# VHH binders against q8pxy1: the designs that were tried, part 4

Target 1, 323 residues: q8pxy1
Amino acid sequence: MMDPQIERKLIEIMRVIHESDKPIGARAIADELNNRGYDIGERAVRYHLRILDERGFTRKHGYAGRTLTDLGENEMNDALIGDRFGFVISRIEEMAFRTTYNPETDKGDVVVNISYFDKDDFETVIELISYTAHAGYMISPRVRIFEEDSLEMSLPPGKIGIATVCSVTFDGLLLKAGIPVEPAYGGILQIENKKPARFLDLISYSGTSIDPIKIFMNRTPTSVLEVLEKGEGKILANMRQINSSAYEMTGKILKKAEKVGLAGCITLGEIDEYLLGAPVETGKFGAAVVGGINGICALEETGIEIETNPISTMLDYQTMKEI

## First folded at step 1 (VHH)

Design e17 (framework vhh_etentamig_d1)
Fold by ESMFold2-Fast, scan of step 1:
Structure e17 (fold): chain B 323 residues (1-323), chain A 125 residues (1-125)
Amino acid sequence: as target 1 above (323 residues)
Amino acid sequence: EVQLLESGGGLVQPGGSLRLSCAASGFTFSDYYMSWVRQAPGKGPEWVSGISSSGSTIYYADSVKGRFTISRDNSKNTLYLQMNSLRAEDTAVYYCARDLEGYDYWTESYYFDYRGQGTLVTVSS
């Protein structure tokens, strides 16, 4: 059909409409999506509602808003039936599927986070992101800069955008090799003597409608600058679970990715054993990966104001420049 | 290879009209939301208008609403912008852009994954 990103957002909008006991308007839908972890405005919701109208999934009730048609109810039920959870898991699955990067050719699309900041902060941003990446606390030292006058991205006035590689890229890379990956936890990882020690806090991806990394950015502060200076402190990291049958293949693929600039897999656990204090299901092993935005966290720690969208979009890795 | 090629720009007097065209190739044009974006001398890019894949959902920037008309012909893989009642402030390079796939819903920012080379529109007496 159409773009999978559009389809998933349309389904979630239909879910909000379905859960309403009366016709619902764009602002109320936007408010509910914000409650579920979206920072989305009424205008963007109106845009998607028109797509739903065009497909016959929604019916207009003038000023009162929209309801689902029978066709829309059926489409939503068909799409949402199954063992799955909300926006975050659907987003990770979508972005993993869209990943085309091949470490053997060093070609293809990777998943990126998008951040934007005041143009006056440009030099500090580039310097600190470069330092954090080369210290091993980001996925890649490659970034894509979107300048104020860039035609590739519409940015707020006076802002510059930066794309950094997202850890979900590893989910996609493994998926393309036939290895399903379960995102288990986002967390705060303690670093001691420049090595991972233990997870201090964990949020299950299955237990939240908001990206765990975004929750931690607002609730549990990192100390990335401390880690860079002293080799101890707190960083963002994710933990994945993978079927034990894929243990050897996973290790080989991750080593190959590291050789071509996609690093950040901190450690692989033993089969059936906890990894850095995080629980692992029987028949699986854990993989701990640094969060793709640790350099952005370091910038926040200096007092720089930055807006960040994790797991934002796809970019051709070859268009990203090493810094 | 995705390609977008704009045409129809030129010099026009205030109050005049121009019709811009964008020929698309290398992708299924009928599956994508398309936009016109302009960049005036010394200014950042300004989104002008957008149109859904079917053509039934259309948006305009306030600065052009009532004067410009966006349309598309999916059988010809072509996007159009009819520009009427042109003003000096409409002077800009106009770009055809493929979007929505890169639209950032969190910040309400458009990301254009492909754009053409642009066509210059100069409105001057």
Scores: ipSAE 0.000, ipTM 0.238, lowest interface PAE 17.4, mean pLDDT 80

Design e18 (framework vhh_etentamig_d1)
Fold by ESMFold2-Fast, scan of step 1:
Structure e18 (fold): chain B 323 residues (1-323), chain A 122 residues (1-122)
Amino acid sequence: as target 1 above (323 residues)
Amino acid sequence: EVQLLESGGGLVQPGGSLRLSCAASGFTFSSYAMSWVRQAPGKGPEWVSGISGSGGSTYYADSVKGRFTISRDNSKNTLYLQMNSLRAEDTAVYYCARPYKWGLYSTEFDYRGQGTLVTVSS
């Protein structure tokens, strides 16, 4: 579990690096932060830079210092949006709008989460993500792997990156069909007999300055492995609200997506009814969708160190391979 | 449109081997995970094995692990189940299935074949 105060300092350090035209060192970063009213020394900055290096957010340039990687730029932008109440919704809206995937053609861009881990864990990571996806607790079994020598993503030595499909892709599919979707809650969902039972915990998207899924990854334990083994336990899931006028069309689109490789909608609720214990506004229905990172949660449950940026970027779905 | 046709079942003695095949048509075979599900006389369906679309990941029920091997040939749109060290308890109708919702319900399927009977008896 990471302290929110530490996360805020990491964001501010990334902001200083982002604003630099050239690689910047720990002393220069500390001096700039002190000029901005932070009481932080070079030693503390070095500690935080090590965390950023481990997460793949910064690239070392020897004695010259550090720059942000593409992952770091994305994380800083996500965190900056998340720092403003309601702007995590704006990020979801942006990524949904940028979604171009068409289930009829199997072409276009999907929204992805990006995770990274030690290359020594590669076989276990692929096996467990594949198993979780094929059990129906992720959006898709297709992933993109980024190795140390990948031109698409720069990674620290010894790390591998993996992109997994994000549930915001469904928001984009529905938007393309003229159906606006309201993100309502991220949460922990109880599974019983391989079926959704109830939300045990909920965080409203409109009431938070950070993505609810990130909060749950750091605060509330999942038991995805238990769900895979016994058909009962706790997974990450989120709930959307959609206007009742779109009920039939939403069902049709989600069925088409499921048949062509995007299957993460657990249940559609009834119009004007609570869904799995979560409140739904009058004139709307709920849609419960698995969290796109449940396979990552399963890996964390085995003790594997893995870091994840949800709703990170867009990828061409055709470049993602089934595992 | 979508069709799955199993073959290779039959009568075999305990300790023997059989290879089941499933010919798939009407969909992009390599884009879908596939599974084998069996149903013994008078019992409910039991999930046996699953394989990812690429063939890179395979999964087995504890009852068959180490004895059965699932594989696929995407160039021929064919799924296989190699069954070794067969036991009387393996007697069942074996179904080739494209699982519903990427295998969430392994005994439920979007599409399945008519099944092929495997009888293990002396």
Scores: ipSAE 0.000, ipTM 0.228, lowest interface PAE 13.2, mean pLDDT 80

Design e19 (framework vhh_etentamig_d1)
Fold by ESMFold2-Fast, scan of step 1:
Structure e19 (fold): chain B 323 residues (1-323), chain A 122 residues (1-122)
Amino acid sequence: as target 1 above (323 residues)
Amino acid sequence: EVQLLESGGGLVQPGGSLRLSCAASGFTFSSYSMSWVRQAPGKGPEWVSGISSSGSYIYYADSVKGRFTISRDNSKNTLYLQMNSLRAEDTAVYYCARDWSEYLGYTPFDYRGQGTLVTVSS
């Protein structure tokens, strides 16, 4: 169980940093928090800032202090949702429940990630996302583009938004068939000769207040471009655990989804067996699914600035178009 | 089912102030982030400001920072925009918008009102 008091202090520190028009230091943060009724000293703030630095939520500007990263801004928004519904697992449960997509009819809502980038990067973004999706390292080649002048999306001038399918869609699709899915780990998966080899790093969903994919995007390097060109490298992937009673039905449903372009399940494990080095509980089997944002990781590897909100919202799959 | 009704627009001189209101109905207002979006004559829409469901997280477009203040009253299902130091370039139809998700800033929105006209001229 994470310590809720520590998490709330981290959120309050991030709020102070957000409200600052310039980098802010530990003493100034402590003073502001004391003005808001918190009993906290500069030393304690420094310890909490180290945690935020390690999680990728803050950027250090030497003696001038910290600013929030894009990941930090998104975590503040996630924290408000987390306070109402619990952290990552409750968000996954909520979005899975809201999923209405039916592979038999190719109709209904899917879970999407939303990414934002400068319009000058549009052609490169579309090309790399398309390439990554058709190579099998994203959930679907269907996207939805939100233009600067669209009232569908609140974008600043010069930005374009893109929705890509989130792997939590599989959780929802299986839930509709009566199959509960347990999110086990987010991780970095080694690819060798275009095949999954093993997980190199894992973060448990039950042990974190932050989506493991957000952590890996900013802290642990991927090499999606290398995988696309050489069939070797590191990608984002998630591992799920499912009750052994659902083994055959899960396979059938995922095969049906693949026919309509939802093809991100890379490997199903055997009952009671480890999958790609990741532990699986007795009475369950593992399912390894590619991270829905591997194409975004490829863009970051080229130096393109792109902000991503994973497990962001629901979108009608029929409004998404193949690229 | 979802309705957003803006009010408070009008004619104001440069340097003046106006307060816009948006009355929301047909959904759980306290569960959604809200935004103000404007569209000036002959231009595309511009996002102005956003506020989280709790009111704790607030973002502004650079063009309005320091001049506009967004706020909400969840007990009254109402969103506000206090506009100070108004300029001719602030002339636009102002729309109240519900964010498509509970996330704030650079998120999609799915509903907007009919808008309220703000004209800044002498």
Scores: ipSAE 0.000, ipTM 0.204, lowest interface PAE 15.0, mean pLDDT 80

Design e2 (framework vhh_etentamig_d1)
Fold by ESMFold2-Fast, scan of step 1:
Structure e2 (fold): chain B 323 residues (1-323), chain A 123 residues (1-123)
Amino acid sequence: as target 1 above (323 residues)
Amino acid sequence: EVQLLESGGGLVQPGGSLRLSCAASGFTFSSYAMSWVRQAPGKGPEWVSGISGSGGSTYYADSVKGRFTISRDNSKNTLYLQMNSLRAEDTAVYYCARGYDFWSGYPTEFDYRGQGTLVTVSS
């Protein structure tokens, strides 16, 4: 649950850390911010440094202070490029608008995540993604493979790319039916006895320039392998909220999508009720869906190096093959 | 004595562009964040944009995002606002203000230091 005012403060603190060529402490950060005309004390800086630590944007060096991690550098650079406030929400809106998939006809474009990995890991990657998808912890068992010489995707030498269906596809399906969807939270969802139990952690989509999945992957690890073996553990999931007037139509559309292999909607909440512990605004209901890359999380749990670009592009769903 | 002098306003057609300037004196310009604030006829003041002392961080109100760009030249003690794709609702007196409280998204003291510069967007 992010406050846009807190996000602005975090970005300024990260800029100070970036500009320091050595680890920097809370007192020095506060002094530098005051020198730049901001009114902030050391205690407030320490509070915000804990948030940055938790998000994986900063690394502690004992008494010497903090430095930025690679995730922190990327977040700061995104903020510097231009008006990045609300970037993830704008990206979701763009990709939802570009979604043309119709579950009645099984035709059209879906939103995908793109991951890439060493070609030597190909068999393990395909096997584990397949198992995760068929266990119900991904949006679809359909993927598209991109080889090093692919004309559609620029890949580093020695890498293979894989496209997996992104949950934003549901935003697009609902939008095309006249149902506006509000992205609310990305999160870590506890599974117990193969059923959703509660969200353990939540990050608001509002006010962030980095996808919550990247933040969680660095801060709060999943246990997808544990869920596959024991029916309990932690997966990535996200929550959307939708106007109560669309309740019945939303259920019908999601049911049709499930029939053609676009599953992963874990549950719909009741009108005006919290869903799995996540807050829902009055006049709305929540929709919890699995994160589109839980199979990628499982691969990372085995030690495989894999890079992921969530909400990456559009692909024709008919060009994606079931694994 | 802190002094801020705005310039660059005028009459412009919808879709046009203007660049506002603010000349600062009486303080160490590079040590202070700066803001642009506007006041439309019959409305209260509205914060438009903020920039850190170094120029490394910039912030914008939702109403101007993607259209306005704030910048500064610390060697000239001057603040700028590049306004593109102007709309009738951008018609206002634009004021340069010292400071930007990133906690609230507004200057800590919200008093206009200069006379302002009038921007009129009309066909």
Scores: ipSAE 0.000, ipTM 0.156, lowest interface PAE 18.0, mean pLDDT 79

Design e20 (framework vhh_etentamig_d1)
Fold by ESMFold2-Fast, scan of step 1:
Structure e20 (fold): chain B 323 residues (1-323), chain A 119 residues (1-119)
Amino acid sequence: as target 1 above (323 residues)
Amino acid sequence: EVQLLESGGGLVQPGGSLRLSCAASGFTFSSYAMSWVRQAPGKGPEWVSGISGSGGSTYYADSVKGRFTISRDNSKNTLYLQMNSLRAEDTAVYYCAKDFWYGRSFDYRGQGTLVTVSS
């Protein structure tokens, strides 16, 4: 099995070839990927094209370039279908399953988001993330810093990485206790007098190929800095649905998690009742959780360029340092 | 509770050798990369060497490459630094480190061990 990062690049290259009206060459593929926000050169594209050729997914046309084979077309169509129907839910399920953290022992792995930023912005990044976390708008005040030469994580030159706890960690905690959790909505939550008031916007996790949180990050509807300054404004939050039979146990687990710094659950709803204006299915109750990247949203609001991979990987919570 | 305890420092002559040890406890040692960091008198901290959790990958600062060897014994939860061909400029307090980063400071969990190279 090949590196997952390479597999993703192969799929994106096949997508460009699939969308072409005629055979396409490595330079044109690289140019198109760069237009779509990927940082990839012609040499790297040629390397990946050789892999696709070897797998039988692409066909060479001399100087004209490449097209997809029937096998490649089928692989691309399967990938496109997966992106449309349940990819985000499948990722959440995978990471929840990989979660091993136990609040009773304070040991095990949590789900993290990874963000990258210019090392010159380090002090501002740490200060804003710390402030946001201690104000209660992130899952945990614990982070892991990765330097350019880190042995734990490969970083681009001049960049520093930061891991922040992802809200999917709660899905994993509850799953390990025998409680299935349904991610229902990502949304924008209005804060008034430092308290949750209502959801202003909601995007269902069902039927989307893009994480709702990523969509909101790019729309600039948050005002995390305003919330930090005035106790009023808009933050990212998620809503989960849980079977009513698990109500008491869910509350107990979340209280134990809070004692070890996992305090991102804003509130639990009543059985069969709307939570902060969001609908809840009959036989379930809602749980509203802060978005794990509200501190990153605050940084973007200041004009800092920061790249974030939500629901990125697992880290041992004991290796994360309180800031 | 995470604990790191360095030992093996001392006075050594130029060209000599010394082996440092770091005893780790309170965490799953084999799951984490470990580093050696040093601080010379009157200077800032300098990363010296690092090793992956499995021990399969090792890295060295240019100033020590070819002279120092990092290793670990996961069955004993111990990190080592074998220092050969020691020079006066290697004189420093050596720290065992887990949460390493630059741009601020190192998170040295141990008290360090002093290495003095005198001519």
Scores: ipSAE 0.000, ipTM 0.104, lowest interface PAE 20.2, mean pLDDT 79

Design e21 (framework vhh_etentamig_d1)
Fold by ESMFold2-Fast, scan of step 1:
Structure e21 (fold): chain B 323 residues (1-323), chain A 119 residues (1-119)
Amino acid sequence: as target 1 above (323 residues)
Amino acid sequence: EVQLLESGGGLVQPGGSLRLSCAASGFTFSSYWMSWVRQAPGKGPEWVSGISGSGGSTYYADSVKGRFTISRDNSKNTLYLQMNSLRAEDTAVYYCARELGYYWSMDVRGQGTLVTVSS
């Protein structure tokens, strides 16, 4: 069901379930929604709960009611982001602002993506992420591992978490130097002879309520494994636009970042020129960087189930270990 | 209706201590990661510390590690920040914030409480 009114009610019901201390029934959900200003009865809530059950978003606990599944938690979180026009851009701005990392000192916080997977897959995950990073298709070879009893992350039983550096870290580095950065596109980038060739697909950051990287993970297949084996194929990459007045300083900052392992900027464009087939506004130049989760895409290509929260949080770069 | 209310700020001498509190209401407090964020005069927000829903996991910015301690009391729906060995550079408005999912986003922020460290 794609009816906007039904979808809105499903999201509100999922919020109530998420905020509950325990399984919650239709009557209690209806009462809470009425307290929030929604005119909905128990019968209507039961109807919507069946839709959520069918979509795999809720789990029934007999007479005790429903809880959200992991799939339901993710859908609710994505919908909350989608309810806010420009949320992805606002999130990028917030995380760039929170970036304190200084390449000259090799100290401070970077933006990370958080992924989690079954602990049984740990060795394969670490090996493939390491190979992808050292091949130059991730932002950094440094990661942080989180176990079930981690001091920094709440994980479901049987899962391990991994933090990888997010490309928004570059937005933060440039911002701290007084350089405004405009996120332009997330995209699928063709690699040929181990070099970037052209963007095959682009999604504007201003044209979506969901992170373009997350959209591409679900819609357009990457071939990171092919790139690692043959030097050709498709990876995730993002493009930024930067004012031409910052051209020289941007180059200097990115070179300093590269020296400390933040080497995800694969090409800078010329002022006023298209970059790898992507349009650039007059008075600006493009900067193309690898997607911070290409190693995760490679894992997904092998059939491993892995859940990713891009642009997730800040992490002290000194606490991340090279793999 | 989700509400966060910070308190405990004030004027303190360098080397002194303060304990901030954040009273939460309108949601299942124990289910959410909580954070402290600060904003110094003329600067933007800086993340300070975070704590998991159960209180079993904590993380700190390098600038405060070893000096500040985040904690929570889920029975009272209250978040705390114990600040020791305060420095002039710790002067800021301190905000309490709720996070959604596994570090996906900061959803709600409180009104803030001012901390001034001055001789």
Scores: ipSAE 0.000, ipTM 0.115, lowest interface PAE 18.1, mean pLDDT 79

Design e22 (framework vhh_etentamig_d1)
Fold by ESMFold2-Fast, scan of step 1:
Structure e22 (fold): chain B 323 residues (1-323), chain A 123 residues (1-123)
Amino acid sequence: as target 1 above (323 residues)
Amino acid sequence: EVQLLESGGGLVQPGGSLRLSCAASGFTFSDYAMSWVRQAPGKGPEWVSGISGSGGRTYYADSVKGRFTISRDNSKNTLYLQMNSLRAEDTAVYYCARSPSEWLKYFTGFDYRGQGTLVTVSS
């Protein structure tokens, strides 16, 4: 969890960078903030810039300073709504509520991520996503392809779109059964001997308007290809907290989902225990779920240019085809 | 329930101007990117323009860039499309559509959209 005072300073620093027409350094940022009535020194600004770098919001230009990345511009523009915290949690809650998929009938809407890439990469994209899904590092092997002539998506010439199942679908399945789920962290999970070992890095869903998974994608710290080849490496995963009263029912629902191909839940924690090194609130247990875009991360690792929007929309699961 | 209601369509002469509005309800309007999508007779849907939740970021299709302006008033839960220098090729049903806060530039209809408003550009 990040201190709210630190989050406010990060937003103000991004605002100064946004307003600069050229790269700007820590001293100039500090001077501008002091001119606006803030009491902050160059060393403190350097500390906050390091946090922004780690989140993928800023790009270094050597001695000239920093600019905002596209992700940082998005965060800044959304923050201009007046310090809207909890937006990502609100979005997750809405998409979970809109989830209608029933594992017993194999019908209804699931939450999806949307990615797009050059059509010349199509065969490699499908092969690697299929491999990653069947290895257990995606939510489902079902995808929806959007070609240049698709009526559902307008793409520039030479591009193809792909929808993959988002982990928020599990939040929706549990909500439909009367079980509220709290998103806790997006993170980088270490795999050893094909088993989850520990979270190496975590970003809380509290205090940000951007999905932590999108932040990690921008930093690209995953090694999904290594996991597929050797059974060790780093993948994207999310950690959720659920009230201890729902422990048995949660396990039952996740097992039913797994039998019909929604196999993204890596592990359930014990009540009141840390899960894979991540903290869990008293009276709750943790649930670790693979990121729905690990196959996309594997593609990025091969050098394929691919753009992704996580938690993008709802799709009828029956329109998605197994690969 | 999410509802989007378009208005402002009609018959206009080539070179004329028209302003479309979309009234949104049932969700926190400022949390979502919004878009305009059009469908001309005999064609599939075409993404026209998008705007971020804050209004700070806008995107346009090349076919309308420089002629159309997207804007929003979050205090009134209303999205606008100002259309200038209209051409016969702009004749279409125009739909208001909701997207996540991160804009997907080529998104044409996966989330909620309204019933549409007809714009006819003819002499």
Scores: ipSAE 0.000, ipTM 0.339, lowest interface PAE 12.5, mean pLDDT 81

Design e3 (framework vhh_etentamig_d1)
Fold by ESMFold2-Fast, scan of step 1:
Structure e3 (fold): chain B 323 residues (1-323), chain A 123 residues (1-123)
Amino acid sequence: as target 1 above (323 residues)
Amino acid sequence: EVQLLESGGGLVQPGGSLRLSCAASGFTFSDYYMSWVRQAPGKGPEWVSGISGSGGSTYYADSVKGRFTISRDNSKNTLYLQMNSLRAEDTAVYYCAKDRYYDSSGYLPFDYRGQGTLVTVSS
């Protein structure tokens, strides 16, 4: 009777254990999951391993770590018979389903990214995130700050946390209206004269077990600061595909969201047409949305050390303050 | 909307007992792992205890193991923490929390905390 979110993570932990040729510990499991684009620490893995132990799915080998029992191997195989690359998409689907935000009332929960940084950088972080959001390269100018003594977040001494709106919020808005959204690509988008020009690089959601945005954060350079200063450069963006039958309703919903400060949808494509150079399947249209962490990319370009957890959790939008 | 409302805190003598309650609404209570988290004066939040959705599995921090008992009544959407053999170091605000599966930082393990209930153990 566990939370479905917990069940999916237990399955992924079991998969890591199964793929190991020897007993594996919580630190190594956390490292491997982070390499696969999941945001989980050793403490959380240790906690979830106790659940697996209690269910009889894992066996302890002292300090050497865990192995799967026969029962655990059978359970893992049953759970993993489906789409092995569907985990990131399933996470997006879950967070979209949990989105309750209504643009008509300006109330409800949105999907957020969580970042944290040294408190001495606070003024620079707020100023640059504000600038990036108001320039149109983030989803919303509303943020929520978590201080060292915050009960919502247990931070190390000297750190501050910040929540920013995640683009998966749009998936949730559309789902609430009966419109299914397919994540197609995460990518690097070229900006020219402060307008989108073309996608330079794309990673398909259907072919990866790692969030494409996390891959780009670590592997492919952006130049968000250059875009803010000169109106040209590279930003993070996503492309979604939506069935052509939902074209009119999608446009209306996104326009309503923009009026209440949930912007970030750069452009909607035409039915059956490529969008900004990215391919679109027949019977669908594309929607290009800025990555919710472009302000964080700009901060990293200035040399500020920031850790970010994309698609982290739900947050009541009314508790977020405009900056 | 998800709501968690804690109660049962108060002043208690060392060696005494208290039972905390958390009334939950706005979600299917029996589907979620629930936890108690506390924050002592001048310190960060500390996870205290957790219980599976069915109540079949319970877990405790070493600091409270053998003294505290977590339980739930899914028919009433209520979470409990029975605290025995209380010590001065148990003084804290206690929060009811719905488990959060995913967190690489270790800093956001729970969502939808309530307002908390203060437990003061007199020295």
Scores: ipSAE 0.000, ipTM 0.165, lowest interface PAE 16.8, mean pLDDT 78

